VH-VL binders against PRELI domain-containing protein 2 (PRELID2). Designs and how they scored, part 17

Target 1, 189 residues: PRELI domain-containing protein 2 (PRELID2), of Homo sapiens (Human) (q8n945)
Amino acid sequence: MGVSVDVHQVYKYPFEQVVASFLRKYPNPMDKNVISVKIMEEKRDESTGVIYRKRIAICQNVVPEILRKSLSTLVILCWKKVSILKVPNIQLEEESWLNPRERNMAIRSHCLTWTQYASMKEESVFRESMENPNWTEFIQRGRISITGVGFLNCVLETFASTFLRQGAQKGIRIMEMLLKEQCGAPLAE
Short names: E, the ipSAE of ESMFold2; O, the ipSAE of OpenDDE; V2, 0.75 times the mean of E and O plus 0.25 times the DockQ between their complexes.

## First folded at step 9 (VH-VL)

Design d8 (from d1 with light chain S30R L96W; framework fv_siltartoxatug; at its last look DockQ between E and O 0.03; V2 from the best seeds 0.00; counts 0 for: pae E 13.1 > 2, placed apart)
Fold by ESMFold2, look of step 9:
Structure d8 (fold): chain C 189 residues (1-189), chain A 121 residues (1-121), chain B 107 residues (1-107)
Amino acid sequence: as target 1 above (189 residues)
Amino acid sequence: QVQLQESGAGLVKPSETLSLTCGVAGGSFSGYYWSWIRQPPGKGLEWIGEIYHSGSTSYNPSLKSRVTISVDTSKSQFSLKLSSVTAADTAVYYCARGLDYYDLSDAFDIWGQGTLVTVSS
Amino acid sequence: DIQMTQSPSILSASVGDRVTITCRASQSIRSWLAWYQQKPGKAPTLVIYKASSLESGVPSRFSGTESGTEFTLTISSLQPDDFATYYCQQYDSYPWTFGQGTKLEIK
């Protein structure tokens, strides 16, 4: 099957500020791998106040460079065999459900590129912290599975899960930078 | 319906501090960005800065060393202080409401009437 | 800072004309652009937000379009009430910045 990555972070900022920073996080000079983000669809449910958004992110494909620099012979042989991995960019689809009344936001994303070989999905939640109503809890669960590459699937899945974890950590650093610039020092209470 | 009104001294001496207050009436203070924008006579518009009801601020870097924006949520008011003024700070000063916070829009849909502040040289 | 450059600086037109005012951003601002109308001695009023969305109460003769970093405001049939100065404003990246203005005058 696949591998999973879990992340849990508490931002010491109110929910509304964290959501605003998240929605404007990319593109960002700190992460030039994210080339563009475009809103495809926006809807507001009048009865609940829930705001739905669908966004498409275009990212630089760094997989060929990472695979080429791998010291594993099996990974190098897989990279040379699978030329489909050499597309210049990858696309990610993000859906979000922002609930202002309940002060939470659910996010689901998945990769649109290479779906016949790989499935990459993330599910995230921002919500008010139970410890402090001026803090925001971020929970993310990611899963990636690779099929159709034979016995190398598990090796490539482990490599990809490390990449997914590093991407999540970079996203957290960008969020903290934006929050500090837009909202001032963290609320330590 | 939401109304904004600027108040404060219309004449300020050079090197002193310009101080203005904007009162917000007829609507919610929470959930919006509140901005100060200025316009020298016969010239264009310059965004000074903004504040959210939590006290979070963003300032135009060109003015950041001299500007402070603050909020009094109990009175639905926010204020501007601009220190060390010169004749170049003579302008009509507007307060304005940004659009809904969750839209991430700082388009200004409600403006005050504006107040002229003159810095006498 | 993102520079917003408007053209023309002054536009002379007659009632009934179709007029177009342009605004160019120095870098991508996605769709985060607004247009304002300002009459002498008055505060600006919002006309268009998100590049093409018409503000409530604004006549349908106003429209906005975007292409890359270039944005246009169009008035399809100019009315006497439309003679004013128009400003564009980006709200993609801090600091928020305005174009220098386009004065729309009676010919």
Scores: ipSAE 0.000, ipTM 0.498, lowest interface PAE 13.1, mean pLDDT 80
Fold by OpenDDE, look of step 9:
Structure d8 (fold): chain C 189 residues (1-189), chain A 121 residues (1-121), chain B 107 residues (1-107)
Amino acid sequence: as target 1 above (189 residues)
Amino acid sequence: QVQLQESGAGLVKPSETLSLTCGVAGGSFSGYYWSWIRQPPGKGLEWIGEIYHSGSTSYNPSLKSRVTISVDTSKSQFSLKLSSVTAADTAVYYCARGLDYYDLSDAFDIWGQGTLVTVSS
Amino acid sequence: DIQMTQSPSILSASVGDRVTITCRASQSIRSWLAWYQQKPGKAPTLVIYKASSLESGVPSRFSGTESGTEFTLTISSLQPDDFATYYCQQYDSYPWTFGQGTKLEIK
């Protein structure tokens, strides 16, 4: 039981700028939901030049707020009865592989919280756009699998779908805003 | 509550420079993009350009060569200069609050009352 | 530039009517669509943002929907205060662009 979302976005900015903005994305006062980001590991492959980075992000649990907007009160109440889901914060792990030479970056993220109830994984890639080398293509695939919640599984799947979609949109928008702020208006075609 | 107020000369001669200022009161100036939008009499709306409190600007390409938007964060003000005006630049000019990074919105949620600028000899 | 085409240009309706205004984008704008209400001699006021989100303080009779590049503003039951000119606006891509407007007038 899971839902997936595919996102395709083109940032009209060079790869280096997009990556720079991505790497500086958090912590950022513009996104109050991200409390902290800690680099757990970083290494560079000398042969390939690939930079590996593992980060842990602590994020405010915004699920209740999202649920409030999308689900009935009854469902929300049922959700709230599961105390373990009432954690204030969730943790996300992100691994990234940046290849400056080839101008691409792969990202894998997954949630470390509530693994007994759900798994959330995302795979993303930044690369030069085929349409314009001065643009950056972003492809993301997210999947959430809901387990162990019984009758709420189907409801939560719907929620998860919305969550993934909204999250992806938010992420993209934040990036666009950051790029705009840092680099100015997007490059024209 | 946040309020915006346009100020400047309402009459400008052709070929001269239109100059307006928008004052922001009652809220944070930082964290938003601030825009100028105009509306010729009896016509629709046209986005002129925007500025962030840091000074980052974006302009409508149709006006880019003539437009300069500046910001004074110390006064919570931003200004518009439109050079080489013609009768076509006669319009009500609005300042508006746009992008909110936190809310992820670029919609203009707060507007000034607008000020009519007439280009005439 | 992204073109926003509104329809109709003029809409005559009566109090209590359900009315719908449409705005079509020349390309995808990814829900970055706002609706504004403007009364004569006044500045526009935000009604809907992000295609379907109701601005704070706006009556619930207003709603926005989206389907592809087509967006609609609906007033479920028209009130006297609702007669005005409405504009859609995209803020997906620079430059920000507005529809030509729809004048909602009393029949």
Scores: ipSAE 0.026, ipTM 0.625, lowest interface PAE 5.6, mean pLDDT 88
ESMFold2 (binder alone), look of step 9: mean pLDDT 92; pTM 0.947

Design e1 (from a04 with heavy chain Y33W; framework fv_nepuvibart; at its last look DockQ between E and O 0.06; V2 from the best seeds 0.00; counts 0 for: pae O 12.9 > 2, placed apart)
Fold by ESMFold2, look of step 9:
Structure e1 (fold): chain C 189 residues (1-189), chain A 122 residues (1-122), chain B 107 residues (1-107)
Amino acid sequence: as target 1 above (189 residues)
Amino acid sequence: QVQLVESGGGLVKPGGSLRLSCAASGFTFSDYWMSWIRQAPGKGLEWVSYISSSGSTIYYADSVKGRFTISRDNAKSSLYLQMNSLRAEDTAVYYCARGSYDEFMSDAFDIWGQGTLVTVSS
Amino acid sequence: DIQMTQSPSSLSASVGDRVTITCQASQDISNYLNWYQQKPGKAPKLLIYAASNLETGVPSRFSGSGSGTDFTFTISGLQPEDIATYYCQQYDNLPWTFGGGTKVEIK
């Protein structure tokens, strides 16, 4: 029925700074695979102050490169057998609900490409840490399931869980680098 | 300033050995796949070898398998190419090139060194 | 191996001209194609990755298009500093292979 990957991280930076860095994450030199990001909807609820945003990201399809870099013969065979994986771009839909008053942001994303063969969904939350109001907790849950590839579904889902965890850790590193760059700015002269 | 600097090229007789080095600076070396790419005089570019950020995954062109060994030392931000059993056909400028940032980027070689010349002749 | 055929092998054009270089792969490589510029005596420089994406700091007069087997690289207004050899490179399947290059000169 698929595999799930969970990530928990505490950024030792205020919520507003973490959210600002996250929203500027794309495009950037550390992620050349994100080609473009377009805001499709933006609404503010005046009574609550919650900002809803829907974005569409167009990314280079790097799945074949990921599979090719695998040592597993079965993963390589799957890549060569499923030619539809070679579409030039993939599309991701991201929805976010930023609540400045409560200092949290919920994010939901999913892949629009290959929906008849695979489902990739992600839910994330940024919120003020209970430990320190100047820190931000990040919680992410991702799920990927693959259908229509036969016995290779299980193999691909197993390797996908490893890749998603490694990708999430690299995403955290990119965020920490962006935050350090911002917070490491010299004090006024 | 992101920089790659190759060294270790020179003149060697057929059957000999050389060890090329590439010193990286201005970026976190351990986050990137690294490649050697060569260009024979007056000819086009030929990919030689590719090594993962951790060093755990390695690819070679068929023309060099069994003779060349790519390696890296992430603590020293250095990439190496041990070249054994050299042939006249290995005569080329050898470039060190930066590849993928872990699994996030395409396999584009976005930073190149100036190259080091290896000449194999009697 | 995937063969990359570039056309033309050389060309001569005037400053301000539109220059077009083509690259054909021996099999479908989707958009797994990069373009590089190599000026005389220098190392190659990445201009375009994934067929159409302009690398940071590359002038907007450079562009790329195509998918599958047929790819096009365009300089929309040739400048004197664009004298170079241009290479396509596929990364669909090992070994990574480059086209034979296209030498661009000013008339």
Scores: ipSAE 0.005, ipTM 0.573, lowest interface PAE 11.1, mean pLDDT 82
Fold by OpenDDE, look of step 9:
Structure e1 (fold): chain C 189 residues (1-189), chain A 122 residues (1-122), chain B 107 residues (1-107)
Amino acid sequence: as target 1 above (189 residues)
Amino acid sequence: QVQLVESGGGLVKPGGSLRLSCAASGFTFSDYWMSWIRQAPGKGLEWVSYISSSGSTIYYADSVKGRFTISRDNAKSSLYLQMNSLRAEDTAVYYCARGSYDEFMSDAFDIWGQGTLVTVSS
Amino acid sequence: DIQMTQSPSSLSASVGDRVTITCQASQDISNYLNWYQQKPGKAPKLLIYAASNLETGVPSRFSGSGSGTDFTFTISGLQPEDIATYYCQQYDNLPWTFGGGTKVEIK
């Protein structure tokens, strides 16, 4: 079973500023769950100008804390019985394709941790807004598939939904904060 | 414990100046954006000014723009509001407030000082 | 500027009553709304953030709902200690603006 979330956000900032903020998004004091982000690969296609970047993010495992807020103690205890899930950190891989010429950026991310229990994937795009070329649209699709946990699948699915939604919203708010911090007030309509 | 303590309020004549201070303790001050909010006697709340954690971004309400200056000293965990050209309508209790950003993606004024009264009167 | 229209301006209810306060934004502010409680002679206290999230340590009798332009703050079972003025506040856009406040009293 799987859960998906779609997000659409408009940043009232030019594409270049939004992308710059995105690339500097982590780590920051406002999200201490992201411990580190490392660039594993970067290359530029000379013909297209597309910049490819692969990054690995190490994040604190906050699943137990989130579960505590949404699930019964019994379910939490059952979850905790799976020792493999008690890792302090999870790893996320992100690939991005930035096209400065076309002013768009595609992003794919997925979780490298606990792949035997869950698959988390996200696809995102930054592009100029059709409403205002000085604005930037952000579209994201996230999906989590839960497997291998038996009777907990249903519960975890609900959790996954919440997790994706909250994660997406948090990301958006962080971006807004960063843009505000770095670029000032958003552009008027 | 997390705490904000305002000081510097008092009676001042129209056209006068006053500098408010807010001392923060119990948290890493430099990690948080701050704001001043005021409340005229018997009236509602009015946001006055915002300053980012680093101090690099500042915003003012139109009512105080050009007259008030917000600043911070992260080394001293202090927030300031320099108020110039004060008017009668600036009479209010002035609160310093910490901005919060939590895991639920909300930003709010989660910590407030006790406030300091500024009275502008001839 | 985004105007926040809060209603009612005042109300009186009995202990145990359900109290409802509304806040309407002049434009869509998503869920970027907070609710504060201000007791007489005290500083405001955050009760609800992001329209519906209860701040840590706040009694569960307080709740918030809504998104877009219409928001509701509820006290389920009014207590004597709840005598205060309550304010909504949007943070969708600067300047951040507050509602006019609702003074809650006990009969």
Scores: ipSAE 0.000, ipTM 0.576, lowest interface PAE 12.9, mean pLDDT 87
ESMFold2 (binder alone), look of step 9: mean pLDDT 93; pTM 0.946

## First folded at step 10 (VH-VL; framework fv_siltartoxatug)

Design f1 (from d6 with heavy chain D103S; at its last look DockQ between E and O 0.36; V2 from the best seeds 0.00; counts 0 for: pae E 13.1 > 2)
Fold by ESMFold2, look of step 10:
Structure f1 (fold): chain C 189 residues (1-189), chain A 121 residues (1-121), chain B 107 residues (1-107)
Amino acid sequence: as target 1 above (189 residues)
Amino acid sequence: QVQLQESGAGLVKPSETLSLTCGVAGGSFSGYYWSWIRQPPGKGLEWIGEIYHSGSTSYNPSLKSRVTISVDTSKSQFSLKLSSVTAADTAVYYCARGLRYYSFSDAFDIWGQGTLVTVSS
Amino acid sequence: DIQMTQSPSILSASVGDRVTITCRASQSISSWLAWYQQKPGKAPTLVIYKASSLESGVPSRFSGTESGTEFTLTISSLQPDDFATYYCQQYDSYPLTFGQGTKLEIK
């Protein structure tokens, strides 16, 4: 029942720089699959200084292309049997709680598309590294559970787990590129 | 300082619905997970469920068929309804704030004072 | 569900004693373990989070350690204010579960 993927990364940049780059991540030449990002809600807690934001990202749906090129007969059968996988775009909801006083940020994301068939959730934390206060620790846990395709649930969950891990790695590469471009070389240990 | 306060009827008849409200004061309601936890007299603690300010819930499977947790963000409140109660549901009920950034789930850093709900005919 | 088993159920001790309370998880929970103190008629209060991190305002005589699936709460020199019931709680996975409690009594 479901699969999970964990990511731990240290960016050798101060918290404020990492957060600024994360919030400006799109548009980005290396990730053209993200079509648009819209801020839907923003609130500031005056007593703590915590800033809440809700964003909706619209992404190009690359699942049909990936499934079409698959060597797996079972993956191809999933594509042919579940036509809702062919929608042109998918929507992701992202919520963030930025605490500038404590120098941490929590992020929670989930997919708004395909909710009848799948639950795709991601939780992340950025925080000051214990090793070096000029570095930022990134911790992420993603979980996907597929229930709406019957006998193919485990096959699609395995495929989605690979996709989720690859997406996390791409996100890290984009962040490293943005940080170097906008903030210069990483700080020493 | 953030304060949580439980309110609701302290006496409920068997087969009726237990209903409690937790008010949140002195801090942000948005951005936190909010939980209900109960403790039968002289016994340990049982997590009932949680709600996010968006309305998203998770429930203890042992109670899921009988429990509903809801929010009213405009009033900084969240509520518990537990249907079809029996004497086994007699307990002190606490509301609690989930610890936001320490993990992907909840430890509870702020608790209400608790309210005793007795189920008797 | 992850079962949390505390021992002992009741612990009698005197002021100044070093006491330890043990909590064992039925499966790995990494470091996602909290300890709470509860006095009669009062709500629990958070003592330790993330297995070994001391909550703000908690005296330094409290400490937590972990080894595999076994977690300990230690009070290095017991004070009168420390007589209470202590609960562990895992927060690795749902449902969130508590140990059954350890009552720390004055000898």
Scores: ipSAE 0.000, ipTM 0.500, lowest interface PAE 13.1, mean pLDDT 80
Fold by OpenDDE, look of step 10:
Structure f1 (fold): chain C 189 residues (1-189), chain A 121 residues (1-121), chain B 107 residues (1-107)
Amino acid sequence: as target 1 above (189 residues)
Amino acid sequence: QVQLQESGAGLVKPSETLSLTCGVAGGSFSGYYWSWIRQPPGKGLEWIGEIYHSGSTSYNPSLKSRVTISVDTSKSQFSLKLSSVTAADTAVYYCARGLRYYSFSDAFDIWGQGTLVTVSS
Amino acid sequence: DIQMTQSPSILSASVGDRVTITCRASQSISSWLAWYQQKPGKAPTLVIYKASSLESGVPSRFSGTESGTEFTLTISSLQPDDFATYYCQQYDSYPLTFGQGTKLEIK
């Protein structure tokens, strides 16, 4: 079992501007949790023009802090027994496939940390909006499955759901601010 | 053109371990989830599990205790091991590619031709 | 697990007919549904993804629709090459699951 979260957002900016903002979104003072982002690989498919990029993001592990605030003493005690959750940082791998010809970009992310206890994956796409070609549609699906923690699985899944939603919203807010700063006011309908 | 090819023994004895390998040719191995899917004779399809090029795996809970999927990125191949086999594990085994790099979908767009594995004494 | 209930199990039709196959999910799967075509002795081939997106190279007579947890595959005018077994598959959540299949046979 797992938790899935779907996100749909329309940025009233051209595809190229949205993609540019996305690729430089982090690190950002608005999200100090993201410590670093490193490009590990970049390739271009000459036949399709698709640009592949692999990045690793290092993020602070905020799970312990959040759990301490929201969970019962019993849950906290159980959690303390899971030492691997106490790691200071987590690693996320992001792969993107940018198609300039078709003006779309696919993104896949997954957590490299805690793989024995959880699987966290996100799939996203940027594309031209059907409503307005000068707007960019963003669709994201997040999936988290928790395993190996016994009775805490349900609690952690609930937490994971909230985490995914809040993370997505934060990401959207950051994008909107960056776009406004870099490109000005959104395009009118 | 990307092609997938299953290989391995087509006959396995009960209680032994089924072992298959899928070779990927003609395209990128990185950036996709690679799955094993099986089909008993005259029956439907069952997803066994998947592996990402980084080694991250997901298994069908119904088979998790017996299944191991591994990857060798240097050879652009991934493998399936299914332990303690019985007659119920007799099936055509397919390897398949998940997410396309040009679309938002992890549907299986490329399949191997499949290989029949028969469990028999 | 998400159960995919496919109907009918067998469908007999003639060339030129309009046919519809239905797949119902036991819970919401958003639009994360695929349709496959399988011919005897061959691997399945992707026909529709994301409920209604036509795979490249697939004839336009194939189409997919969604309504809540109900999904349909429609062939507007059957051709001889269309007689096969069709499967729906959800990829909303793990484990990935398939419908039991619909055998489309010639009447």
Scores: ipSAE 0.017, ipTM 0.653, lowest interface PAE 5.3, mean pLDDT 87
ESMFold2 (binder alone), look of step 10: mean pLDDT 92; pTM 0.950

Design f2 (from d6 with heavy chain Y52W; at its last look DockQ between E and O 0.05; V2 from the best seeds 0.00; counts 0 for: pae O 8.6 > 2, placed apart)
Fold by OpenDDE, look of step 10:
Structure f2 (fold): chain C 189 residues (1-189), chain A 121 residues (1-121), chain B 107 residues (1-107)
Amino acid sequence: as target 1 above (189 residues)
Amino acid sequence: QVQLQESGAGLVKPSETLSLTCGVAGGSFSGYYWSWIRQPPGKGLEWIGEIWHSGSTSYNPSLKSRVTISVDTSKSQFSLKLSSVTAADTAVYYCARGLRYYDFSDAFDIWGQGTLVTVSS
Amino acid sequence: DIQMTQSPSILSASVGDRVTITCRASQSISSWLAWYQQKPGKAPTLVIYKASSLESGVPSRFSGTESGTEFTLTISSLQPDDFATYYCQQYDSYPLTFGQGTKLEIK
């Protein structure tokens, strides 16, 4: 079983500014869970102008804390037997393809941690808004599938759904704050 | 030509707070990260922290608990405060300009001349 | 933290010599490596960025290479003005870190 979340956001800022903010989004004091971000690879296609970047983010594992607050004692005890879920940090890989010429950027993210128990993938696109070329649309689709945890699958799926939604919203808030901080007030219609 | 200039007290007593200011002249303050870097006498370089022109900061974890970097965009200045200083904090302190964005230079391309701060009773 | 191990600590050479300084990162830093030159009593100056890109105004006798986590700064033919201390620095991730430095002195 899996859960999916769709996000659509419009930033009232030019594409270049939104991309710049995205690339500088982490590390950020607004999200202390992101411990580090490393650029693993960067390439530019001279023919197309597309810039490829691969990054790995290390994030604090907040799952244990959240589960402790939301689950019964019995469930917590059972969960404690799954040692792999107790890792202090999780790793996320992000690949991005920035096309400056077409003013779009595609992003693919997935979790490198807990692959035997869960698969988390996100696909995102930044592009110029059809409503206003000086605005930027952000479209994201996330999916988490939970397997191999038995009776906890349902609980974790529920958690995953909430996590994806909250994470997406947090990301948007951070972006908005960064854009405001770096670029000033949003552009009017 | 962009120039950076450090200013502040060159002598600080132990347990007190080191305070320095970097003035930027001859160019844009906006659009860059501004860093503090120090160098103990006869030793290497240590990055202290940075601040975006709008105020976003990042600190070296080794100094995070004692470091505060601030910015005054109206004066094109940014400042360093280092609390609870010891002899180990004696160093030449540099301010520098950096930018991390794709094809742009991500390194420190402009430095101040540096200012010696001695921690002594 | 990413450790930058620089070698040698001291390098003695003559004018006209070809010299190479090496810097090794404790982990992958991609190409996010800079080289600086520092003369006594002066601030460091940027020589190379992104492992192999020459900073504007720097003589072409300076060059940088990368191989995995190993980086080199090469001066093809030493000039009197090149005797100084050189530092590598990674900017892949925070905190930013420097190598220990290499003092290039006259033989």
Scores: ipSAE 0.012, ipTM 0.571, lowest interface PAE 8.6, mean pLDDT 87
Fold by ESMFold2, look of step 10:
Structure f2 (fold): chain C 189 residues (1-189), chain A 121 residues (1-121), chain B 107 residues (1-107)
Amino acid sequence: as target 1 above (189 residues)
Amino acid sequence: QVQLQESGAGLVKPSETLSLTCGVAGGSFSGYYWSWIRQPPGKGLEWIGEIWHSGSTSYNPSLKSRVTISVDTSKSQFSLKLSSVTAADTAVYYCARGLRYYDFSDAFDIWGQGTLVTVSS
Amino acid sequence: DIQMTQSPSILSASVGDRVTITCRASQSISSWLAWYQQKPGKAPTLVIYKASSLESGVPSRFSGTESGTEFTLTISSLQPDDFATYYCQQYDSYPLTFGQGTKLEIK
C-alpha cells in the first residue's frame, strides 16, 4: 500500500533567482540532515537550451531515530530485527532539467538506499507563476511504498510520509532564507 | 514520433517464466518512467510495475514476488519477467511511457500495441 | 489499494449526444486521475490527465471534472470515432489502479 505527499508553494521571487538559490541549497546549515551534495553530470541540449544535471545527495539516516522516538515498544523491537534499515547515511539521486527559455525546471529524485525493498520518488516543478511573472510556483509530489518488510509497511509509510512533509517544509524555509540573503525582501506585486 | 514495441514469446507453459522486452524508438529513453500493464481478454487493465533508467522500480504488490522489471539504457529497452505463471496470467501485455517529467509521472501517454501471452500446456 | 469504481458499465448513445461517465475513488486522490479510450483490439490512448487536462491531439469535445472523490468524463457531442471503452486510472498512490471500464456503444 502507498502514500503520497503533495506540496505547493509560491516563492515571491523571479524564476531565475529561485533557480540560482535552489542550485546552492545543499549543504545548508538549516538542513542538518543533508550532509553533502555532489554534481555527477551536467550537459546542455543545444537545440532547446535545456540544462540537465544529475546530483547525488548524502543524508543522515533518521529513520531509526524517528521509529525509536515515536513508536511503541513492539514496533521498536520489530525495527531492531530489520537490519537493512540500519545504515549510517542514505543516498538520494536527483536529476533536473532546467529550461531557461520556457522558464521552468523539473526535478526527479529517487532514494538509492533500499531500492529492492522500498520505492520512494519525488517529482518537483518550478515555473513562472500565472498570477505574477515575478513569482515562482513550486509543486512537489512524493510517493512512497515499502513492500519488503511485511505487516509494518503501512506504519512505516505513514512515518516516512510525515518525515517527507516536514522535510519539504524545511526545504521551503531554507529556500526563503537563501532568497532573502541573495535578493533581499520578497517581491509583492 | 515515439513508438513502443513489445516482443517475446506468445505462449508460455504453466510454472515457467513469461519474458517480454519493450523497445523504444524515435525518442529519448531518459526523463520518463516506463511501465508494464496487462489486460486479460475481455477484462480491465492491471498495472504491473514501472522502472526508471537508474534501476528504481515500483511493483504492484499483488505480483511483486514474481515480477522483475529491468532496463538496458544503451539499447533503449526495458523488460518484464513474470515467474511461475498460471492460466490467470493469460493477458495482453502492454508497455507504456509515463508523462514527461514536467507533467508528473504515471499517467501513460504512449502505449505499445500490446502482445497476447497465453499460458497453457 | 485504491478502488476505482466507474458508472455506468455500459452506456448506449447516439451520435450528437452529450454523455458523461463517472469514476469514484475509494479515498482522496487529489487530481491525480487519468482517462483512457480503448477501441477493440487496440491499446488504450490517453484522453485526460490530472483530472482535467486534455492530452495533445484530443478534441475539445472531451472534458474532465472533479468533485471530491468523484471524477467525470464528458463528451459534449458524440462523434462516430468516440464509441469505445473508457477507463479511469488513479496515479496518486501505489499500486496504480484502473476502473473496470465503461463501454460506450451506439444505440
Scores: ipSAE 0.652, ipTM 0.838, lowest interface PAE 1.5, mean pLDDT 84
ESMFold2 (binder alone), look of step 10: mean pLDDT 92; pTM 0.945

